# Ledger of designs, part 332: VH-VL binders against q8ixk2r445to577

Target 1, 133 residues: q8ixk2r445to577
Amino acid sequence: FFGMLQNKGLTDYCFDYNPPDENQIVGHQVILYLCHGMGQNQFFEYTSQKEIRYNTHQPEGCIAVEAGMDTLIMHLCEETAPENQKFILQEDGSLFHEQSKKCVQAARKESSDSFVPLLRDCTNSDHQKWFFK

## First folded at step 16 (VH-VL)

Design b71 (framework fv_cosibelimab)
Fold by ESMFold2-Fast, scan of step 16:
Structure b71 (fold): chain C 133 residues (1-133), chain A 120 residues (1-120), chain B 112 residues (1-112)
Amino acid sequence: as target 1 above (133 residues)
Amino acid sequence: EVQLVQSGAEVKKPGSSVKVSCKASGGTFSRWAISWVRQAPGQGLEWMGVIIPYFGEANYAQKFQGRVTITADESTSTAYMELSSLRSEDTAVYYCAKSKYYGRSAFDYWGQGTLVTVSS
Amino acid sequence: NFMLTQPHSVSESPGKTVTISCTRSSGSIAYHYVQWYQQRPGSAPTTVIYEDKQRPSGVPDRFSGSIDSSSNSASLTISGLKTEDEADYYCQSYDSSRKHWVFGGGTKLTVL
């Protein structure tokens, strides 16, 4: 699967990677932003290693969640995906982060008007359902 | 620094086509969103369409669907805008413009503009 | 589908403050960022405000942007007006349903 990763509950929003410096691609938080439908910084690939890859800018990044954290951060991809970079895309659209046993949810960032994907306890919420467009 | 350099002015007959080029330098061309904007004499700015060179995907304003084609050649870092079935109303300065993130970022660099005159 | 409406022209004396509005006809002005461009005769436009209220490097702090959800408008404010501020000003926002950029009709600023 590849494409723009859109939320079922927050219907107009897609995974978005917008680092301030396009020459320093890793280390920033993945956000949600209004879907533009043109790929680019909203284009992600779901791989056979259960990675969510970003390769529109270089070097290629893989979404990760550090232990004890709930934010999705862009890290460098590795030849063998580490556990913190593995997400199971379920048929119902849930993105299950194996290492933490939590699901990716569209949420308002605390102390902000912006939206971000965060790890939360798994529920039936449409805010935890994702699909590639 | 980033620079966009466009091809020179053209005079065309009604019914013909014109192809304007926009050569980019000073950055990673394929990662950008390149939009085309026109401005008829004494009139405002009108967005025509965009291409993301890395994906080769283009999108066009409804007014220009079927008449405009935007392409990019990554090997030469050049974007092109071709407008067919030209009418006198297509007389305008045509600009290419770069944005970092489509749908969010401002057009931070513009080409110098290309005057296309359509007359018989 | 929406339009961005600007006044055709505004005029003010040197040293004074002027505000140019940009009103969205349908949907919330706050739904997408608003950009502002300055265009002098014979030149390509340049960005004076991006993402509602940010200023590019080199743009003086006399230029500021704001959003007013109650009037569904964005505004460009220029204080301490100088003759070199004479130009056409365009607002721009994104239409996510059409996946298109939309420009306002433009405002001619005269300083005299």
Scores: ipSAE 0.536, ipTM 0.864, lowest interface PAE 2.1, mean pLDDT 91

Design b72 (framework fv_cosibelimab)
Fold by ESMFold2-Fast, scan of step 16:
Structure b72 (fold): chain C 133 residues (1-133), chain A 120 residues (1-120), chain B 112 residues (1-112)
Amino acid sequence: as target 1 above (133 residues)
Amino acid sequence: EVQLVQSGAEVKKPGSSVKVSCKASGGTFSRWAISWVRQAPGQGLEWMGVIIPYFGTANYAQKFQGRVTITADESTSTAYMELSSLRSEDTAVYYCAKSKYYGREAFDYWGQGTLVTVSS
Amino acid sequence: NFMLTQPHSVSESPGKTVTISCTRSSGSIAYKYVQWYQQRPGSAPTTVIYEDNQRPSGVPDRFSGSIDSSSNSASLTISGLKTEDEADYYCQSYDSSRKHWVFGGGTKLTVL
């Protein structure tokens, strides 16, 4: 699967990566923003290695969650995907993060007018359901 | 450091076409979103469309669908906007504008504008 | 689709504070980011506020932005007005349904 990764509950919002420095692609939090359908910073690939890959820039980034954290951060992709970069996209649209045993949920960022994907206990909420467009 | 430099003013007859260029420097042209915005004399800003050179994809405001074409040449870091079937109402200053990330980021750099006059 | 409505003009004396509103006609303005542009006669627009309330490097701290969800509007506030602030101001937001940018009609600020 590839394309814009859209939320079922937060219907107009897609995975979005907007690092402050366009020449430093890794190390920042993945966000959610209005789907524009043009690819670019909202274009992701779900790979057979269970990665969510950001293909717009070189080097390619892979979404990861660091131990004990709940935010999705862009890391460098590795030859063999580490456990913190593995997400199981389930038939119902859930994104299950294997290492933490939690699901990716669309959520409000606490002190700002923005949304972010966060790890939360798995539920049947539409805010935890994702699909590629 | 980033600059967008547009082609010079044009005077066109009704029914003709115009092609305005926008040459970028000082950054990663291919990865940007380049929008085109026009402003008729004494009027407000009107968005026409966008191109993302890396993807080779363009999208247009419904009002201009079918008569506007936006293209990019990555080798020269130049974006183009061509508007066909010109009418007097198309007399306007045409701007190109850059955003780092489409749909979210502000237009952080603008070209100087190109006046297109449509008159018989 | 939606429209962004601004007052046609506002006026205020030097040193005072002015607020320019930008009202969204349909759909919630919350979490959809509004930008503000300043345009002086004969010049291209420049960004004074992005993402509701962020200020670009080089823009004086006299400029600020805010969102009021109850009135479904964004506001640009300019304090300590100076004559060089005299310009047209435009708000802007993205329409995901139409897949295009929407500009407000513009507000002419006169400082006298």
Scores: ipSAE 0.653, ipTM 0.882, lowest interface PAE 1.5, mean pLDDT 91

Design b73 (framework fv_cosibelimab)
Fold by ESMFold2-Fast, scan of step 16:
Structure b73 (fold): chain C 133 residues (1-133), chain A 120 residues (1-120), chain B 112 residues (1-112)
Amino acid sequence: as target 1 above (133 residues)
Amino acid sequence: EVQLVQSGAEVKKPGSSVKVSCKASGGTFSRWAISWVRQAPGQGLEWMGVIIPKFGTANYAQKFQGRVTITADESTSTAYMELSSLRSEDTAVYYCAKSKYYGRSAFDYWGQGTLVTVSS
Amino acid sequence: NFMLTQPHSVSESPGKTVTISCTRSSGSIAYHYVQWYQQRPGSAPTTVIYEDNERPSGVPDRFSGSIDSSSNSASLTISGLKTEDEADYYCQSYDSSRKHWVFGGGTKLTVL
């Protein structure tokens, strides 16, 4: 699966990666932004190794969650994906982060109009349902 | 250091087509969004369309749909804008411009502009 | 579809402050970033403000941007005016429904 990773509940928003320096992709938070449909910084690939890859850049980035955190950040992809980079895309559209036993949810940043994907306890909320477009 | 260098001025007859080039250097051309903007003499800036070279995806302003085609050649780091069925009102300076992230980022680098004159 | 409306011209004396408005005709100005470009005669535009209120390296802090949701407008403010600031200024914002960029009509700044 590949394409723009769109939220079912927050219907106009896609996974988006917009680091300040376009040539330095490691260490910044993945955000949600209005879907533009052009690929680029909203294009992700879900791999058979359960990675969510950002491959508009070389070397490719892989979404990860640091221990004890709930934010999704960009790391470099590895030959053997570490557990913090593995997400299970479920039949119902949920993205399950196996290491933490939590699901990726579209959420508003506190005191802000911006949105981000965060790890939360798994629910049947449409804000936890994702699909490739 | 990023630089966009455009092809030279053109004089065209009504009904013909023009193809303007924009050669990029100093960065990762394939990942950028390259927009085309025109400006008629003494008038404002008018967005025409965009291409993202790596994806080959293009989008056009409604006014130009059917007449404009924007393409890119990753091997030469060059974007092209072709405008067909030229009329005198197409006389303008045509600019290419780079942005980091489509729909969000500013046009941080611009080409020098290409004057296209349409006259009989 | 929306338009971004700017005054055709503004004028002010050296050392003073000028503000150029950019009003969105429909949809919220605050929902999308506003960029500002400066264009001197015979030259390509250059960015003076990006993402509502950020300045590129090399742009003096006399240039600032702001968003006013109540008037549905963005503003470019230039303080301590210098003769080198004489130029046309354009605002730009994004139309998410069309997936298109939209430019304002431009404002000619005269410093006299």
Scores: ipSAE 0.717, ipTM 0.903, lowest interface PAE 1.2, mean pLDDT 92
Fold by OpenDDE, second read of step 17:
Structure b73 (fold): chain C 133 residues (1-133), chain A 120 residues (1-120), chain B 112 residues (1-112)
Amino acid sequence: as target 1 above (133 residues)
Amino acid sequence: EVQLVQSGAEVKKPGSSVKVSCKASGGTFSRWAISWVRQAPGQGLEWMGVIIPKFGTANYAQKFQGRVTITADESTSTAYMELSSLRSEDTAVYYCAKSKYYGRSAFDYWGQGTLVTVSS
Amino acid sequence: NFMLTQPHSVSESPGKTVTISCTRSSGSIAYHYVQWYQQRPGSAPTTVIYEDNERPSGVPDRFSGSIDSSSNSASLTISGLKTEDEADYYCQSYDSSRKHWVFGGGTKLTVL
């Protein structure tokens, strides 16, 4: 699967990533923004290694969850996907992070100026449902 | 500081076209979206469309679909709005406004406006 | 699609607090950011609140934004009202169904 990763509950919002330095893509948080279908900032790929890959840049980035965090941070992809970069996109649309055993939920970032995907306990909320478009 | 400077007032005949420019400065144009908003005399604000200059594609309000064309030139950090088949109801002040094309959606800076008068 | 409804006008004396409401007709106000723009007579709009309750640099903290999910509305509150606050105020949000930006009808604030 590839393209815009769109949330069902937070209608018309997609994964979005735009690092301050286009030549240094790691270390920043993935956010949500209105799906506009333009450019590379909203293009992701779900791979056979269970990665959510940001492959519009070289080297390629993979979304990771750092220890103790509930945010999605861009890391470099590795030949063998590390445990903190493994996600399961379920049939029902839930996006499950294997290591934390939590689901990715669209949420308003606390005291922030953006919507963000956050790890939360898995529920049947549409805000935890995702699909590629 | 970010600034948007628009072209001067226009007087047009019905059926003609007008093209308004919006030159940006004080920031990174390639990180922006440029929207066009108009305001008829004594009326409210009306969104017309948006372009992300970095990618050159635009979206339009249905009301103006087929009649408006929004373009941008990254080399000059300038956005353009062309409205065709002008009618008296198109008489308004036209504003450009910038926002980020990611993360944030607010129109955080506005042009000074361009009055377009359509009359016989 | 949805509409944003504002009162046509509000008025208050200097030093007092005024609130302008913006009601969303459909969709949840809690999941869609609301912006507020100020437009003084004969001038272009300027942003006073973005993303519900954030203030741009240069906007005094007398201006604040909030949302009320129960009424599906947003509010712009101006405390310590000053004469320079007299202006039209517009709320704005995004219509994901039509992929349109939507403005409220605007509210004329008169400082008595």
Scores: ipSAE 0.014, ipTM 0.664, lowest interface PAE 6.7, mean pLDDT 92

Design b74 (framework fv_cosibelimab)
Fold by ESMFold2-Fast, scan of step 16:
Structure b74 (fold): chain C 133 residues (1-133), chain A 120 residues (1-120), chain B 112 residues (1-112)
Amino acid sequence: as target 1 above (133 residues)
Amino acid sequence: EVQLVQSGAEVKKPGSSVKVSCKASGGTFSRWAISWVRQAPGQGLEWMGVIIPKFGTANYAQKFQGRVTITADESTSTAYMELSSLRSEDTAVYYCAKSRFYGRSAFDYWGQGTLVTVSS
Amino acid sequence: NFMLTQPHSVSESPGKTVTISCTRSSGSIAYHYVQWYQQRPGSAPTTVIYEDNQRPSGVPDRFSGSIDSSSNSASLTISGLKTEDEADYYCQSYDSSNKHWVFGGGTKLTVL
């Protein structure tokens, strides 16, 4: 699977990566932004190693969640995916983070009108359902 | 530094087509969004379309759908805008412009403009 | 589909402050960033404000941008007007439904 990773509940929003410096892409939080359908900074690839890869920039980034955190951040991809970079895209559209046993949910960023993907207890909410477009 | 350099002025006949080039230097051309904007004499700016070179994806303003084609050649860092079935109303200066993130970022660099005159 | 409406012209004397409005006809002005461009005769446009209220390097702090959700408009404010500010100014915002950019009609600023 590859393409724009769109939310079923927050229907106009896609995974989006917008680091401030185009030559240094690692270490920033993945956000949700209005889907533009053109690829670029909203293009992600789900790999056979259960990674969500961002390959618009070189070197390629892989989405990770650090221990004790609920935010998705961009790390460098490794030859063998570490556990914190593994997500199971289930048949119902949920993205299950194996290491934490939590699901990715579209959520409002605290004290802001912007939206971000966060780890939350798994529910059957459309805000936890994702698909590639 | 980033520069966008466009091809020179053209005079075309009604019914013909024109293809304007925009050569980028500096930065990472393939990762950008390159938009085309025109301006008829004494008129405002009008967005025509965009291409993302790395993905080869293009999108066009409804007014120009069917007449405009925007392409990119990553090997030469050049974007192209071709407008067909030219009319006198297509007489304008055509600009290419770069933005970092499509749908969000401002047009931070512009080409110098290409005057296309459609005679009589 | 929406329009961005600007006054056709505005004039003010040197040293004073001018404000140019940009009103969105449908959908919220606040949900999408607004950019402002300056165009002098014979030149390509240049960015004076991006993402609602940010200034590029080299743009003097006399230029500022703001959003007013109650009037569904964005504004470009230029204080301490100088003759070199005389230009056409365009606002721009994004149409997420059609996935395209929209420019305002432009405002001719005359500094007399």
Scores: ipSAE 0.652, ipTM 0.882, lowest interface PAE 1.5, mean pLDDT 91

Design b75 (framework fv_cosibelimab)
Fold by OpenDDE, second read of step 17:
Structure b75 (fold): chain C 133 residues (1-133), chain A 120 residues (1-120), chain B 112 residues (1-112)
Amino acid sequence: as target 1 above (133 residues)
Amino acid sequence: EVQLVQSGAEVKKPGSSVKVSCKASGGTFSRWAISWVRQAPGQGLEWMGVIIPKFGTANYAQKFQGRVTITADESTSTAYMELSSLRSEDTAVYYCAKSRYYGRSAFDYWGQGTLVTVSS
Amino acid sequence: NFMLTQPHSVSESPGKTVTISCTRSSGSIAYHYVQWYQQRPGSAPTTVIYEDNQRPSGVPDRFSGSIDSSSNSASLTISGLKTEDEADYYCQSYDHSNKHWVFGGGTKLTVL
């Protein structure tokens, strides 16, 4: 699967990665932004290694969850996907993070009008449903 | 340092077409979005359209839809803007501008501009 | 669709502080970044503020940007005004509904 990773509950919002330095693509948080369908900062790939890859830049970035965190941070992809970079995109649209045993939920950023994907306990909320478009 | 260098001034007849080039250097062209912005004499800036070279995806302002074509060549790090059915009101300086990401980023670098004069 | 409205012109003496407003007609200014561009006579625009209040390298700290959600407007403030600051200034933001960039009408700053 590849393309825009769009949320069902938060209508018209997609995964979006926009690091401050275009030459340093790792270490920053993945956010949600209105889907534009132009590729680039909203283009992701779900791989056979259960990675969510950001393939716009070289070297390639993979979404990771750091210890003790509930945010999605971009790391470098590795030859063998580390445990903190493994996600299961299930048939029902839930995006499950294997290591934390939590689901990715579209949420409002604190004290902001912006939105971010956060790890939360798994529910049947449409805000935890995702699909590639 | 990133630089955008545009092609030279053009003088065109009404009804004809013009194609302006914008060559990028000093960075990774495939990571950018390239927009085209024009400015008529004594007027403000007007966004025309954008292309993301890596994906070949382009979008245009409604005003120019069907009349403007923006393309890019990654091998030469060059973006192009072609405007057809030229009219006198198309007389303007045309700028290319680079941004990091579509929809959220500033135009952080600009070309030097290309004057296009449309006259009978 | 939305519009960005700027004053046509502003003027101030050297050393003083000037503020240029940019009002968004619809949509939340707090959610969509505002950029500011400076254009000196006979030159291409250059970025002076990006993402509401960030300064590019080389832009002096006399330039600052802010957002006022209550008035749905952005402001460019130039302190310690210098003759070289005389230019046209444009605000810009993104229209997600049309996937367009929108410029303000521009403000001519005259240093008296």
Scores: ipSAE 0.552, ipTM 0.879, lowest interface PAE 1.2, mean pLDDT 94
Fold by ESMFold2-Fast, scan of step 16:
Structure b75 (fold): chain C 133 residues (1-133), chain A 120 residues (1-120), chain B 112 residues (1-112)
Amino acid sequence: as target 1 above (133 residues)
Amino acid sequence: EVQLVQSGAEVKKPGSSVKVSCKASGGTFSRWAISWVRQAPGQGLEWMGVIIPKFGTANYAQKFQGRVTITADESTSTAYMELSSLRSEDTAVYYCAKSRYYGRSAFDYWGQGTLVTVSS
Amino acid sequence: NFMLTQPHSVSESPGKTVTISCTRSSGSIAYHYVQWYQQRPGSAPTTVIYEDNQRPSGVPDRFSGSIDSSSNSASLTISGLKTEDEADYYCQSYDHSNKHWVFGGGTKLTVL
């Protein structure tokens, strides 16, 4: 699967990666932003290693969750995907993070109107359902 | 250090077409969004369309749909804007402009502009 | 699809402060970032404010941007006016419905 990774519940929002410096691709949080449909910084690939890859940059980035955290951060992809970079995309659209045993949910960022994907206890909410477009 | 360099001025007859080029240097052309914006004499800025070179995806303002085609050649880091069925009211300076993220980022670098004059 | 409306012209004396408004006709001005561009005669536009209120490197802190949801408008404020600030100023925002950029009509700033 590849394309824009869109949320079923928070309709019209896609995974989006917008680090401040395009030459410093690693270490920033993945956000949710209105889907523009043009690829670019909203284009992701789900791989056979259960990675969510950001392919618009070289070297390629892979979404990861650091121990004890609930935010999705861009890391460098590795030859063999580490556990913190593995997400199981289930038939119902859930993105299950193996290492933490939690699901990716579209959520509001703190006190702002901004949205981000966060790890939360798994539920049957549409805010935890994702699909490639 | 980014620079956008456009092709030179053109004089065209009504009913013809014009193709303006925009060559990028510095940075990574393929990952950018390249928009085309025109400005008729004494008038404001008017957005025409965009291309994302790496994806080959383009989108156009409704006013220009059917007459404008924006393309990109990643091997030469060049974007093109072709406008067909030219009318006198198409006389304008045409700019290419780079933005980092489509739908969000400002146009941080602009070409110098290309004057297209449509007259008989 | 919406319009961004700016005053056609504004004028003020050197050293004073001027504010240029940019009003969105439908939908909230706060839904998407507003950018501001400066265009001097014979030149391509340059960015003076991006993402509502951020300044590019090299733009003096005399330039600031703000959003006012109550009037559904964005504003560019220039303090300590200098003659070199004479230019046309354009606001720009994104139309998500059409996936298009929209420019305001432009404001001619005269410093005299």
Scores: ipSAE 0.702, ipTM 0.899, lowest interface PAE 1.4, mean pLDDT 92

Design b76 (framework fv_cosibelimab)
Fold by OpenDDE, second read of step 17:
Structure b76 (fold): chain C 133 residues (1-133), chain A 120 residues (1-120), chain B 112 residues (1-112)
Amino acid sequence: as target 1 above (133 residues)
Amino acid sequence: EVQLVQSGAEVKKPGSSVKVSCKASGGTFSRWAISWVRQAPGQGLEWMGVIIPKFGTANYAQKFQGRVTITADESTSTAYMELSSLRSEDTAVYYCAKSRYYGRSAFDYWGQGTLVTVSS
Amino acid sequence: NFMLTQPHSVSESPGKTVTISCTRSSGSIAYQYVQWYQQRPGSAPTTVIYEDNQRPSGVPDRFSGSIDSSSNSASLTISGLKTEDEADYYCQSYDSSNKHWVFGGGTKLTVL
């Protein structure tokens, strides 16, 4: 699967990655933003290694969850996907992070009008359902 | 350092078409969005459209829909803007501008501008 | 859709501080980043502020950007005004409703 990764509950919001330095694509947080369908910062790929890849730039980035964190941070992809970069996009639309045993939820960023994907306990909320478009 | 160099001034007849080029250097063209902005004499800046060269995706301002075509050639790091059915009101300086990503990013670098004069 | 409204012109003496406003007609000014561009006479625009209050390399710290949610406006402030600051200034933001970039009408700054 590839393209925009869109949230069901937070209508018209997609995974979005826009690092401040175009030459340094790792270490920053993935956010949610209104879907534009232009590719680039909203283009992701779900791979057979259960990675969510950001392959607009080289080297390719993969979404990771750092220890003790609930945010999605861009790391470099590795030949063998590390455990903290493995996600299961389930049939019901839930995006499950294997290592943390939590689901990715669309959430409002604190003290902001912006939105971010965060790890939360898995529920049946549409805010935890995702699809590629 | 990133630079955008545009093609030279054009003089066109009404009803004709013009194609302006914008060659980028000093960075990775495939990582950018290239927008076109025009400015009529004594007037403000007007966004025309944008292209994401890596994906070949383009979007246009409603005003120019159907009359403007923006393309890009990654092999030469060059973006193009073609405006058809030219009229006198299209007389303006046309700028290309680079941004990192669609929507949220500033136009951090600009071309030097291309004057297009439409006159009978 | 929204519009960005700027004053047509502002003027001030060298060494003083000037502020240029940019008011968004609808939607929250805080939701989308505001950029500011400087255009000297006979030249192409250059970026002086991006993402509300960030300065590109080479832009002096005399230039600053701010957002006022109460008035739904952005402001460009130039302190220690210099003759070289005389230019047209444009604010810009992204309209997510139609996926267009929107420019303000521009403000002519005259250094007296």
Scores: ipSAE 0.703, ipTM 0.911, lowest interface PAE 0.9, mean pLDDT 95
Fold by ESMFold2-Fast, scan of step 16:
Structure b76 (fold): chain C 133 residues (1-133), chain A 120 residues (1-120), chain B 112 residues (1-112)
Amino acid sequence: as target 1 above (133 residues)
Amino acid sequence: EVQLVQSGAEVKKPGSSVKVSCKASGGTFSRWAISWVRQAPGQGLEWMGVIIPKFGTANYAQKFQGRVTITADESTSTAYMELSSLRSEDTAVYYCAKSRYYGRSAFDYWGQGTLVTVSS
Amino acid sequence: NFMLTQPHSVSESPGKTVTISCTRSSGSIAYQYVQWYQQRPGSAPTTVIYEDNQRPSGVPDRFSGSIDSSSNSASLTISGLKTEDEADYYCQSYDSSNKHWVFGGGTKLTVL
């Protein structure tokens, strides 16, 4: 699977990575933004190693969740994917983060009109359902 | 230092085609979104279309669909805009412009513009 | 589809403040970021405001941007007007439905 990773509940929104410096791409939070359909900073690949990879910039990034956190952060991909970078894309469209036992949910960012993907307890909400377009 | 350098002015006859180039330097051309914008004499800015070279994806304003083709050559860091079936009302300055993230980022660098005159 | 409407021209004296509006015809102005460009005769446009209210390096703090949801408009405000501010100003926003950019019609600013 690869393409724009779109939310079923927030139907116009896609995973988006927009670091302020294109030469320093790691360490920033993954956001949700209106889908443009052109690839670029909204293009992600789900790998056989259960990674969500971003490769528009080099070096390639892999989405991770740090221990005790609920935000998705871009880290460098490793030859052997660490547990905090593994997500199970389930048949119903949920993205299950194995290490935390939580699901990725489209959510409003605190104190703003912006949206971000966050780890939440797993539910059957459409805000936790994702698909590649 | 990012720079966009466009090809020189052209004079064309009605019914012909024109292909304007935009050569990028000073950054990672393939990752950018390169838009084309035109401006008829004394008129406003009009967006024509965009290409993202790394993905080969292009999209065009409805007004120009069928007449405009935007392409990119990653090996030379050059984007092209070809406009066919030229009419006198296509006389304009044509700009290429770079944005970092399509659909969100401002056009932060612009080419100098290419005057295309369509006359018989 | 939407249009961005700007006044055709505005004028003000040196040292004063001017505001240029950019009104979205349908859908919320806040749905997408608004950019502002300055264009002097014979030159390509340059960015004076990006993402609603951010200033590029080198743009003086006399330039500011804002969004007003009640009027469905973005505004560019220039304080302490100087003669070199004379230019055409264009707002711009993205149409996610058609996946294309929309420019306002442009505003000619005359200082004095």
Scores: ipSAE 0.688, ipTM 0.899, lowest interface PAE 1.5, mean pLDDT 92

